# Ledger of designs, part 26: VHH binders against o75319

Target 1, 181 residues: o75319
Amino acid sequence: GNHIPERWKDYLPVGQRMPGTRFIAFKVPLQKSFEKKLAPEECFSPLDLFNKIREQNEELGLIIDLTYTQRYYKPEDLPETVPYLKIFTVGHQVPDDETIFKFKHAVNGFLKENKDNDKLIGVHCTHGLNRTGYLICRYLIDVEGVRPDDAIELFNRCRGHCLERQNYIEDLQNGPIRKNW

## First folded at step 1 (VHH)

Design vc10 (framework vhh_6fv0_2)
Fold by ESMFold2-Fast, scan of step 1:
Structure vc10 (fold): chain B 181 residues (1-181), chain A 121 residues (1-121)
Amino acid sequence: as target 1 above (181 residues)
Amino acid sequence: QVQLQESGGGLVQPGGSLRLSCAASGFTFSSYEMYWVRQAPEKGLEWVSTISSSGSTIYYKDSVKGRFTVSRDNAKNTLYLQMNSLKPEDAAQYYCARVYDSLYEGSFDYRGQGTQVTVSS
């Protein structure tokens, strides 16, 4: 299917780089076959993503795709120079420890191999909000020692939309630190 | 009416094997990506595997890779999960699931009733 995900049009395509980090969050890009259902100003293809990142004077070095489906775009739609990692993450529930561990490993590996540049880690789910915000904030809290409220505020401000899922927010604020990496 | 019916669960000892089946009806099975997910005690729903509509693109949870094999038979509207070298941590209720492309945040559109897998010595 070429059906647009529910509420996808309600969200800003790309947020801003989160200052002090290498993260940038965005909603899922939609391949060209979806454009027949979109007005020109609503289009957000993989090409549009890279154009918008460049307009911010930023460069992507890794894309982490948290969507639970392969239908929105193919890795082949991305430049071959940008690594792509798929982590199938179910919506609505807090990601499990294995998922959190995999995300942390990918981020840590990228940072170690990109210490001599300023390339960004692009993270998205369907809306670039709940799963995306949770995993970025979980990383900042567990690995970087950021206070939970500060991580959430930073994400919300830079994404341009606030985390919506109360169970995600509560886990970030009150849940245990996951020390797996 | 969309229906998904799992079977093949049971009790096995560590190192044993089980083959799960999911019979699908009420939709064009060959047009949908399909999923195996599980619910272990004390955990939420965990993604286990997915297979593309054609069967050509397959992904696995890291902890089951090399032990589990997902496959599908589009002519029979059936999804399979071959589970080898079962471990105690694999004990869970296993569900066949479909995720529809219009669903908010990739939550399940439909899932079956599940089939229970128990691993104990």
Scores: ipSAE 0.095, ipTM 0.541, lowest interface PAE 5.4, mean pLDDT 88
Fold by OpenDDE, second read of step 2:
Structure vc10 (fold): chain B 181 residues (1-181), chain A 121 residues (1-121)
Amino acid sequence: as target 1 above (181 residues)
Amino acid sequence: QVQLQESGGGLVQPGGSLRLSCAASGFTFSSYEMYWVRQAPEKGLEWVSTISSSGSTIYYKDSVKGRFTVSRDNAKNTLYLQMNSLKPEDAAQYYCARVYDSLYEGSFDYRGQGTQVTVSS
């Protein structure tokens, strides 16, 4: 039941804040039950997430979970002060318009309510890379007017890993702008 | 051998109700997160609801929130989906599915044959 996601160990636990944005990407934290299958240095729990964020002198204001499962950790494992949003996002395929809209709406709502602080929007899927990167970049492109290549480069640099899926990259670079409302 | 068998589908009028069941065997049912998924004609597979192994964590597709209720009886190795206030857009083949741990989320390692839900006046 508690299988470590494939290739999960290969990715940095937490990226860096994306300059000029409130975004930070990370791989999925794993609840304590997974620790017995990991070396100590490989462990990355919800607690570890917050510790690593603090080490960067940042603070999470929202977590957007894009994973398609519930088995990795529970919302109850997070501090009550940090809102948790689940957006079930299928892997491998480009997120649909509804998913994109949900993500944008959540981000915009957060920014509206958090104008007086500098808290971050933490976004993760399983590896915190492809789905995460796509939706963040999609937001930057569609809402902030960032050039697609700049958005992708920024995300890749800050995450410490590059988007891997060509369909995501292609959609970001050449796909249509999605409606923001 | 892992087996999932759905039942309870049928023809109902809009506003009607159905209760789907999924009988699981061949694995430790209580150890696995389960999904209800559906596929309408000419549409892709979409998730409807998910329930954690213990039943403590539940999620619904937005379009079914307030109308559908997922539950499980681990002692009976059975998954349930109570569907109320059914709409025409709910018509689909409904499947019980076990989540597959892979590089690509959204896939299932096991899925039943499904049960047909038709909503028509």
Scores: ipSAE 0.020, ipTM 0.383, lowest interface PAE 4.9, mean pLDDT 90

Design vc11 (framework vhh_6fv0_2)
Fold by OpenDDE, second read of step 2:
Structure vc11 (fold): chain B 181 residues (1-181), chain A 120 residues (1-120)
Amino acid sequence: as target 1 above (181 residues)
Amino acid sequence: QVQLQESGGGLVQPGGSLRLSCAASGFTFSSYEMYWVRQAPEKGLEWVSTISSSGSTIYYKDSVKGRFTVSRDNAKNTLYLQMNSLKPEDAAQYYCATFGESYDYWTQYRGQGTQVTVSS
C-alpha cells in the first residue's frame, strides 16, 4: 500500500556529502501516490531528491536503494542518466556478508568508472540512517581503513541523524572486517 | 551560536605557501569533524579536506594531496590548513565548515571565508 513509512517524517530528507567521500545519504523518496497523505512541505519525491542535490551544488551519479520493498518509487521515476541499483537489505539486522560485498562492489565499480567526475553515490534505505549508515561505514572501515568511531561520527554528522541501532554500531566498532573481494 | 572565522588568505605567487586558520566558537569544537571547502569564481563549492574530531582521520581532495595539510588544535578551538606549492587553480575563497540542522538539509556552517589568490 501507500502508507507512509513509520517515522519517515522525522528524518531530514537529504544529508550532506560526506567530506572525503562520494557518499550522500537520504531517506527514501516517495512517488506521487504518497503525496495525498503528506503536507506539501513533507513531500519528498524522486524529483525533489534531485532538486535538493542540485541545491547543494552536487550531482548524483548512482543511487543505491537498500529498502526491502519496491513500493516507494520506481526506477523509471529517476533520470535515465543516473544508474539505479537495488540491494535488498533486511532491516534491523546486521547485513550479511553477501549484502556487504554487493555494496562494496557497487561502490568500487562506480568509483572506477567515475574517476573523471565528482558525482555522488546516493544511498538510502527507508530512513536513510541505519542500514544506509551501516553499509557506508562498513565500506569506510573495511575498504578505506577509517577508524570505526570516525566513520560513525562522519556519517552521523553528515546525515544529520545518528545511527540508532545498537547492533549496527557494535558490529561497526567491534565486529570483524569483512572480506572485500 | 556557531561562529567560524577564517584568516590567513592572501596573494601569493605560484609555488608559494599560505597557512589558513579558522577560529571556532559557539559549539564544542573538539566534538566535531571539521573540513575546508573552497569556491573559485564561477565554480561551485568544492570540498578540500576533512579532519575528524580527534584529528585521527584525515582526507584530502586528490588535487591537493601532498601539498595541503590540515590540522587542528582542540585546546585553541582552531582549525588550520597549510597550503604549499600553491597553483593558480587553488585560487578561491576558502571556508572552514561544520554542520548544522535545517528543515530540508543537514546544513553546512561556514565562516565568511578568506581569499586565496595565486598569481605571478
Scores: ipSAE 0.017, ipTM 0.298, lowest interface PAE 6.4, mean pLDDT 90
Fold by ESMFold2-Fast, scan of step 1:
Structure vc11 (fold): chain B 181 residues (1-181), chain A 120 residues (1-120)
Amino acid sequence: as target 1 above (181 residues)
Amino acid sequence: QVQLQESGGGLVQPGGSLRLSCAASGFTFSSYEMYWVRQAPEKGLEWVSTISSSGSTIYYKDSVKGRFTVSRDNAKNTLYLQMNSLKPEDAAQYYCATFGESYDYWTQYRGQGTQVTVSS
């Protein structure tokens, strides 16, 4: 099925680069088969994603896809020059430690291999908000030592939408730092 | 409208096997991706596996690769999860789900679950 994700149209396609980091967040791109259900100004294909990133004078070096579906677009719909990593996460629940460390490992590996360029890590779930915002903020808090409220504020401002799930916010503010591998 | 009913859970010893089934109704099963997800006591919900509508593309959680096999029978509207070499860490309530990321209420588009316990 080609069902448009619930509330997908309510969110901005792409946020701004998070200053002081290599992160940029966006909602899931939808392949061409979804466009028959969208007005031209609502379309956000993989091609549209890369056009919008270029319009900001930025360049993607990695896409991390946090959805547990492959129906919205295929990795083959992306430029072959940009690595794609799938980290299957279920929404609504705070991601488990295995998922958190998989995300941290991917980010650390990218940064190590890309220390001589300014390419960005693009992160998305369905809406580019809750799972995306949680994992980015968790990385900033646990690895870069950013204060939880500062990380959340930075993400909210750059994404253009505030984290919505209270359990995610509570874990970021009051939960333990994830040190286990 | 969408109804999913899991079965096949139970108590097994470490190293044992179980085969879970999910009977689907209320939608065109053969046209949708299906998923297995699990929730262990005191833990969050974990994705386990995704299978495409045709059954040709399959993904697994890293910790279950080589031990679990997902399959589907579109003629019978049934999804399966064959679990071999079960470990204590696999103990959880197992759910089948459909529509994946389409709806904000994933609980509305998953079954009631079947309990898997791994102990002596």
Scores: ipSAE 0.355, ipTM 0.704, lowest interface PAE 3.1, mean pLDDT 89

Design vc12 (framework vhh_6fv0_2)
Fold by ESMFold2-Fast, scan of step 1:
Structure vc12 (fold): chain B 181 residues (1-181), chain A 121 residues (1-121)
Amino acid sequence: as target 1 above (181 residues)
Amino acid sequence: QVQLQESGGGLVQPGGSLRLSCAASGFTFSSYEMYWVRQAPEKGLEWVSTISSSGSTIYYKDSVKGRFTVSRDNAKNTLYLQMNSLKPEDAAQYYCAKYEPGLYSDYFDYRGQGTQVTVSS
């Protein structure tokens, strides 16, 4: 079925751009078939995503989808001008090194190809919180040299919600740097 | 009550093949996307493959592309994973999984006991 994800309504649809970076985090958009179970003010379709980002005077240049399903929306629901990358990640588990490697390479490739603009990398999982926050913070720590607590604070503040999974927080604070090139 | 029962695991040499099966009951199998996931000792759960309810759309983990083939028989409520050219890094407990929306967002709450795959030379 078209059941709405557990706790999806508890989270803000879109965070703010993380200052000093190209990242913006959001919860999974839900295609039109889900709207029968939502009040108008609860709707967050792919179209709504792009409208909300535009209202912040920002523009998406890449979407990275960290969910392991395409039941929520399909790439065809997105503008053809915005690249879409699917990185299948299971919730509750700290992402494996292969997943971290894919994320870092996608981000680095985007940044290299988009030096002449200020377009954002939009990252989401189901809630735009745990997997999303982990991978963004892992990138900032490992690639940009940001201190773990500073990366986590920046993400939490801009997303409007705090990372919830202790194993993710523990790995960010005390885990090894993943050198993947 | 949702039940998933895996079989077909075993010990194989590198380059060998195994075919895993998953018998599903307690839900309308033909209406659900199904997954193969695996877990090696002291590692987290790792996604391997996704197959749509009709079987027409299939995704694989990059490291298994060209070696593994997922399929399903909706008339028999059975999911399959054909594994060829097995590598030591494929050694794990393999689970078929059903995603249950509204119970947990992105965790496979419905898994069977799994079937063990060991690759040893």
Scores: ipSAE 0.044, ipTM 0.500, lowest interface PAE 6.9, mean pLDDT 87
Fold by OpenDDE, second read of step 2:
Structure vc12 (fold): chain B 181 residues (1-181), chain A 121 residues (1-121)
Amino acid sequence: as target 1 above (181 residues)
Amino acid sequence: QVQLQESGGGLVQPGGSLRLSCAASGFTFSSYEMYWVRQAPEKGLEWVSTISSSGSTIYYKDSVKGRFTVSRDNAKNTLYLQMNSLKPEDAAQYYCAKYEPGLYSDYFDYRGQGTQVTVSS
């Protein structure tokens, strides 16, 4: 159905580029069918996403969708020039090694293919916060060697909201490094 | 070497049914999420269905929900796609693909030669 995700309205639509990275996080954009249930100012469509990114003088080069559903928007709603990747990621639970691997591989592939530009990797789950933040931070920690607290702080600051799930935070801070390959 | 071999395609009338199979070898089939994808004439490769390694999690393209059923037999290293109530718009080359982080409607690195599905009255 076209139910607005719980607390979806409470989160900023789009964060800021994470300095030193190609990541930008945002909440899930909602297709037109959801607009009937939203105030105009609450609307956040795929088109709105791209407009907001442009307002930041940035350009999306890839969208990674971590939601565990396909009801929010269709890849066809996106510009043809921006590739879309779906990684079904269960909420509330720390992503499994396979999910982490998928994410890392996607990011690395993008970076390899986009060395000649500064396009961003847009990552979102439902709120663009917990799953999104975990996987981005996991990447920064495991692949880039960033200190867990630094990664978390950076994400939180740029997203405009803090990671909320304690199990995610604990895993990032104290959990083992996941294999990159 | 990863090998995928699709079969079961053919010509059917609208409303007809086909059952596709994909024989997998060269990798631990039971450890990988598998995909069905298709490519219609003059269209890009599109995702059709996904099934987790265990088969416990399944997803479908909206347009095929209720009509297509994906399944797998890990003991036989085989992926299946039961296609019922076929429509002309389902006509395409169907591929079995091993999951690799890839872009929607983009190239899947590990897929077979495909099997042709034609739907015509």
Scores: ipSAE 0.007, ipTM 0.274, lowest interface PAE 10.1, mean pLDDT 89

Design vc13 (framework vhh_6fv0_2)
Fold by ESMFold2-Fast, scan of step 1:
Structure vc13 (fold): chain B 181 residues (1-181), chain A 122 residues (1-122)
Amino acid sequence: as target 1 above (181 residues)
Amino acid sequence: QVQLQESGGGLVQPGGSLRLSCAASGFTFSSYEMYWVRQAPEKGLEWVSTISSSGSTIYYKDSVKGRFTVSRDNAKNTLYLQMNSLKPEDAAQYYCATDSIYWEGSGYMDVRGQGTQVTVSS
């Protein structure tokens, strides 16, 4: 089924680039088959995503999709020039170490291959908030040495919404650093 | 009322096989994407496999690829997980799940069943 995700309309489509990083977060784009269930001003297709990024004078170089479904849009709905990576991430629970390491590896690889440009890593889950915010903050803390509270504040401000899952916040603030990259 | 009932777990030696089943009722099973997830005693909930509503699109956790096969029978409202070449690391409580009933699109796995225990020991 083409049902709109619960609370999807409650979140801003796209955040702002996180200053000092290559990250930008957004909610899941919905393919054209969902548009019959949306008012024109509520539509956020893959095309709408790229238009909104361009309007910020930014360019995507990679999309990391953290949803565990492909019902919302297909990789084929994205420009062929933008790599797409799927990392299946269960909601509500803190992502496991395997998921964290896959995310870190993908980010590190992108940065090494894109040192001569300023293209962004776009990261999304269903709402672009909890799984997305956790993995971006985890990367900043573990790899870049950012203080947990600073990483969380930066994400919240740039996304335009605060991380909601207390277990995610607790793990970021007090959990162990995941060292195997 | 939504109900998911897992079965087919048991004790098996490394390299052995088990077939898990999940009987679904109380919702239009054929319209919903289904998942297998597992939880070992000291670990969190871990995603294992996803199957689309029609059964045409399937995804697996990297560590189970080539060993596990998910399938569904929409006429019988049943989801299956065939597990071959079982390893000690596969020992867990296995659950079937969907996010499309209680928390539509939230990214939450709606784990309604009690699960079925898989033990792998030499």
Scores: ipSAE 0.013, ipTM 0.277, lowest interface PAE 8.6, mean pLDDT 86

Design vc14 (framework vhh_6fv0_2)
Fold by ESMFold2-Fast, scan of step 1:
Formats: sequence, structure tokens, C-alpha cells
Structure vc14 (fold): chain B 181 residues (1-181), chain A 122 residues (1-122)
Amino acid sequence: as target 1 above (181 residues)
Amino acid sequence: QVQLQESGGGLVQPGGSLRLSCAASGFTFSSYEMYWVRQAPEKGLEWVSTISSSGSTIYYKDSVKGRFTVSRDNAKNTLYLQMNSLKPEDAAQYYCARGLEYDYTSFPFDSRGQGTQVTVSS
């Protein structure tokens, strides 16, 4: 259906680029059919996403969609020039190793192919917070050697909202490093 | 009263094929995204495939890509899973599911059927 996701309006549409990385996080864009339930200032379509990124003087080179649904928007709603990757990630539980490694592989592949530009990897779940923040922080910790608390603080500051899910935070701080290479 | 009824499971040899069906009632089927999920003995639920409400957007678990095809017939309120080149690792109870996703839910499904058993053995 066309029901607005619960609490979706509570979150900023797009965060800021995370300095020292290629990541930018945002909440799920909603296709035109949802706009009848939204005030003009609340609308955040795929087109609005790209306009907001451009207003920050940034450019998307990849979108990674972590939602476990296709109801919010279609890949066809995105510019053909921007690759789209779907990684179905269940909310509430810490992502499994397969999901973590798929995310890492996609990020590493993008970075290798985009060494000569400054395009961003856009990552979102429904709110652009828990699943999104977990996987970005997991990458920074496991691949880039960032301290867990520093990764979480960087994400929270740039997203404009703090990671809410305690089990995700605890796994990032105290869980094992997932090494796939 | 949402109802989902799976059928079409059975015993096949490795490399064989099965077509699963899911009959839906009690809701506007054409308005909902549908899923196929499976559970092997003593393992958790595993997502297999998703199909959008219109049928135009489809996603598969990596290990079943090229072998499984999901489809739907909104006029008949029926979801299908065509399974080809079946492997022993595909043996499981298969469920169709209706769902909505939220960050705080443990699983995106709000309704699931009773399932249909798929066994793959030589």
C-alpha cells in the first residue's frame, strides 16, 4: 500500500557526507503515489533525493537499498546513470554475515571503479538510521580500522540522528570483526 | 481474515523441477508485495524471493537466481514459484507471505501460510 512508513516524517530526509568516506545516508524516498498523504515540505521523492544531494554539492554514484520491501519506490524512478543495489535486510536483528559481506563487496567494488572521481555511495533503509548506520559503521570498523565509538559518532553527527537500536550499538562496540578478506 | 494456502511441494531428484502456488484470500491481493520464504529443518526462516504488487519488480536470493522464477496473477489472487535445477540445499518447507517492513519489526511479514514441503533426494 501507499501508507507512509511509521515515524518516517520524524527523520531528516538526507544527512551530510561522512567526512573521510564516500558515504551519505538518507531515509527511503517515496514515489509520487505517496505525495497525496504529505505536505509539500514533507515530500521526499527519488527526484527530491537527487536535488538535495546536488544542493550539498555532491553527486551519487551508487544507491544501496536495505529495505525489505519494494513498495516505496522502483529502481526505474532513479536516473539510469546511477547504479541501484538491493540488499534485503530484516529490521530489528543484527544483519547476518552474508548481508555484511555483500555490503562490503559492493562498497569495495564501487571504490575500485571510482578512484578518479568523488561520487558518493548513498545508503538507506526505511528511516536511514539503524540498518543503514549499522552497515556503514561495520564497514568503517572492519575495513578501515576506525574505532567503533568514533564510527558511531561520525554516523550520528552526519545523519543528524543517533542510532537507536541498542543491539546494533552493542554489536558494533563489542562484537567480533567480520573479516572476509 | 487473511488466509494464504501453499501447494505444489513434493519429492524430486536433484536437477528436477516443481511449481509452487499460493492462493490468497481475505485482503486485496493486488495491493500487497508478496514473498516466498523457506525453512529447512532446525534452521531459521530464509528469504527466497520478493515480487511487487504489480509484478513488475522481482528480487531473488543469490543462490536461487537463474533457477527460480516468481510470478503472480492478480486476477486469480495467486502467487507462484517455478523452481528448476533443484539442489539438495533447496529442501525446505516453503511459505508464501504478505508483509510490511518497519525498522523495529523482527521480520517484515504480517501473515504467512502453513507451507508446502519440498524434498530433494537422489
Scores: ipSAE 0.015, ipTM 0.333, lowest interface PAE 6.5, mean pLDDT 87

Design vc15 (framework vhh_6fv0_2)
Fold by ESMFold2-Fast, scan of step 1:
Structure vc15 (fold): chain B 181 residues (1-181), chain A 122 residues (1-122)
Amino acid sequence: as target 1 above (181 residues)
Amino acid sequence: QVQLQESGGGLVQPGGSLRLSCAASGFTFSSYEMYWVRQAPEKGLEWVSTISSSGSTIYYKDSVKGRFTVSRDNAKNTLYLQMNSLKPEDAAQYYCAKSYFDESTLYGYDYRGQGTQVTVSS
C-alpha cells in the first residue's frame, strides 16, 4: 500500500487554530515514498506540516493521529520534541466511548502540562475532517460546554471544510453528553 | 484476485480459547499492514487489532488487551488471532482485513475476508 488515499488531494493540508482553543486540524501527512505520485504543490510531508504550522506563527506540542494505519508516515518522521499519540479510530462509524475518553484524557493531560505555553494540539485522521472534527467537537461540547452547533461551525470554519458524515453531526447535536472520563 | 479467507471460529464457554487464521493470496502479504475486525449481531464493524507488515508493531482494542494476541507468518501468507479468556461480549463475526475504514468508500477496506463466527455461551 503506497497508494494515495482517495480524495486526499481534495482537502486543504492544514486548517487554522480554532480560536479560544488549543486545537488545529490537518489531513494525514504522507512520507517521501508517496511523493512520486504527487505534483510538487500537492506534497504534504511531516516536514511540510511543521513548516505550515510555523508559517501561521503557531507551534505544535502534541500530535494525535486518529488513522487506522501507520502506512502514511512513521512517528520517527516527526521531530523528537513533539509527542505523538496514536488512537486507532475506525472511519464512517461514530467513535465508541472508549475512543472518546482516550481522546479527552490525552487533551486534558496536555493542557495540564502546558499551562505556561501556547502550544497546539494537532489532530488528524486521513482527511482531517470527519473523525478529527467529531472528536474535537465532542471535547468542546462535553468538557468545555460549547453548544453543538457552535462547535461544529467553529471547526468547519477553521478547517476550511464542513463535516460530511451525517451520523457524526447527528450524534454531536443530539447524542448524550459523555462527561464520565 | 486478492483473497482473504478466515477460519477457526466456533462455540466456546466463557473463559475458553480459540485461534483464528486468515489465509491471504493475490498480493504481497509481507508488504501490508493487516487487521482483525469484528461485527456482533446488530452492531457496527469494530476494530480489534493491527499488526505491521514485519510484525514488529502491534496494537489492540483496550477491551481485548492482555487476552488476544495477533501474529503473522509472512512465509505462509497467514495472519493469526489467539483469543484467550473469551467473554460473551467477544461473540461476533471476525474478519481479516487489508487497509481500513478511512477511505471515501462505504467499506473503507481494500479487501475484507468473508469472516469466521465466534460464539461465547454456556
Scores: ipSAE 0.016, ipTM 0.243, lowest interface PAE 7.9, mean pLDDT 86

Design vc16 (framework vhh_6fv0_2)
Fold by ESMFold2-Fast, scan of step 1:
Structure vc16 (fold): chain B 181 residues (1-181), chain A 121 residues (1-121)
Amino acid sequence: as target 1 above (181 residues)
Amino acid sequence: QVQLQESGGGLVQPGGSLRLSCAASGFTFSSYEMYWVRQAPEKGLEWVSTISSSGSTIYYKDSVKGRFTVSRDNAKNTLYLQMNSLKPEDAAQYYCATQYYDLGEPSFDYRGQGTQVTVSS
């Protein structure tokens, strides 16, 4: 099905790079088949994603797709030069330790292989907000030692929208550090 | 409307076997990947297995690999999970889910009602 995800139009397509990190968050790009249901100014294809990031004078080096579906776009819709990683992440629930570990491993691997450039890690779920914000903040807290409230504030400001799921926020603020990196 | 109905759960002893079924309707079943996910009180929702639309590509959670086998019958719009050598850690409510919806969209229609698996001696 080509139905537009609920509330997808309510969110900015792409946030800003999170200063001091290699992260940039965005909502899911929608392949060309969805565009018949969108006004021209609402379109956000994989091509549009890369155009918007270039407009910010940034470059993607990795896309991490956290959606639990493959209906929105195909990896083949992305430039050949940008690696794509799928981490199936169930929404509404705090991501499990296995998912958190996979995310941390992917980020650490990218940073090790890209120490000589300034390319970004692009992270998205459907809205680029809850699953995306949780995993980015969890990485900053557990791996980089950022205070939970500072990580959340940084993500919210740079994404242009605040994390909405209270269980995610509660886990980030008061949950244990995951030593599974 | 997407409808998913799980069955086949029950109580077994450690080392026992169960076969779960998921009857699907309301969408072109043969065109979409299907998933088994489970929910234990301690762990929340966790992914168990993925099967491609044709049935040719299959992935499993590491802890169930070699013990569980997912399959599908596209002519009957039915998804199966054969569970062998069941362990206490496998006790959970089991759900089937479909690629037709993102597992995490606001709609609860992305999964069925579930079927309970209890493993106890």
Scores: ipSAE 0.020, ipTM 0.336, lowest interface PAE 5.7, mean pLDDT 87

Design vc2 (framework vhh_6fv0_2)
Fold by ESMFold2-Fast, scan of step 1:
Structure vc2 (fold): chain B 181 residues (1-181), chain A 121 residues (1-121)
Amino acid sequence: as target 1 above (181 residues)
Amino acid sequence: QVQLQESGGGLVQPGGSLRLSCAASGFTFSSYEMYWVRQAPEKGLEWVSTISSSGSTIYYKDSVKGRFTVSRDNAKNTLYLQMNSLKPEDAAQYYCATYDYLWGSEPFDYRGQGTQVTVSS
């Protein structure tokens, strides 16, 4: 179906690039079939995503889709030049180690292959907030050595919305560092 | 009233097989993407599989790929999960789920009571 996700309209479509990183977060783009439920100013298609990124003078080099549904948009709706990676994650739950390591591997691989450019890693779940913010912050903490509170503050500021799930915040602040690739 | 009823769980030895079923009612089953998710005793919910409304597009969690097979019978409003080569790590309460049909939010807005899968230690 073309039902709009709950509270999807409450969130900004795209955040700002997180300074000092290659990350940018956004909410899920919705393909054309959803536009009947949306006013023109509420539309956020895959095309709208790329237009908004360009308006910030940025360029996407990878999209990581953290939803476990295929109904919002298809990989075929994205430009052929931008790689797309699907990492299926459950909302409300802290992602498992398999998911965390898969995300870290994808980010590290992208950075290694793109060290001669400044292209961004775009990360989204449904709202571009909890699963998205958790995995980005987990990467910054575990791989880049950023202090948990600093990572969370950076994400919140750049996304324009604060992480909402207390269990995610607690795991980032007090949980173990996930090592051993 | 959306209802999902899982069945087919039980105790199995490592390497064994089980087939789970989910009987759906209260919505147009053939129009909805369906999911299998699981929860082990000391862990949160874990996504296992997604199947499109027609059954033509299927995704699996990496650790179950090649061992589990999801399918659906839209004429019978039933979702299936065939589990082969079961490992202790697969022991969990298994749920079928769909998204909320009023708001379209994912995931687990409508899930059944689950069926328990135990793999002998």
Scores: ipSAE 0.385, ipTM 0.706, lowest interface PAE 3.3, mean pLDDT 88
Fold by OpenDDE, second read of step 2:
Structure vc2 (fold): chain B 181 residues (1-181), chain A 121 residues (1-121)
Amino acid sequence: as target 1 above (181 residues)
Amino acid sequence: QVQLQESGGGLVQPGGSLRLSCAASGFTFSSYEMYWVRQAPEKGLEWVSTISSSGSTIYYKDSVKGRFTVSRDNAKNTLYLQMNSLKPEDAAQYYCATYDYLWGSEPFDYRGQGTQVTVSS
């Protein structure tokens, strides 16, 4: 159904670009059918997402959708010029190696193809926080060699909310590096 | 209906050991990552340990590392927590917990009634 995700309203719709990266995190935009259940100021549609990104003088070059469901919006709701990638990611659980690999591969592919611009990789799950934060941080740690605490702090600061799930934090801080290519 | 039933708590002296069990039903236990959490008096719910669905991936709170061991038997739909070298600060109501991965429920939304662990000399 079209029920609003729990605590969805509590999170900032869009974070800030993570300095030194091409990442920006946001909560899941909701298609028009959800608007009747929201106050006008609470609405955050795919269109609103792009508007907010533009307000930051940024441009999205890729959207990675980590939500496990497809009920929130349709890829058709996005501009054709922005590729959309779905990586079904189970909530609450630390993403498996396959999920991590898919994410890394997508990011690296994007960076390879977009060296001549400064377009952003938009990543979201439901709240754009835990799954989103984990995978972004996992990339920074495994691929960019960033210290785990630095990656987490950077994400938290830019997203405007802190990672909440201890299993994710623990894995980032103390878990093994995942294999790249 | 998701049901979790913890057992094995009790009163122990510092340095003692307890083995907690959690009987799960009402869902496909083997498909879910499981958690141990605890709540001490006048404190919030605290994460203790995570074990993946297969049991291959395990995480612990730093303060319990080396002392606690989480395990699971998917054939028996049971989660375990071996607690060694117990400290007074480990005293709490202990819960096994899970979540609804399909709809993204909050962490630890599904938990049992808990089992009381008391550590006192």
Scores: ipSAE 0.007, ipTM 0.249, lowest interface PAE 11.2, mean pLDDT 90

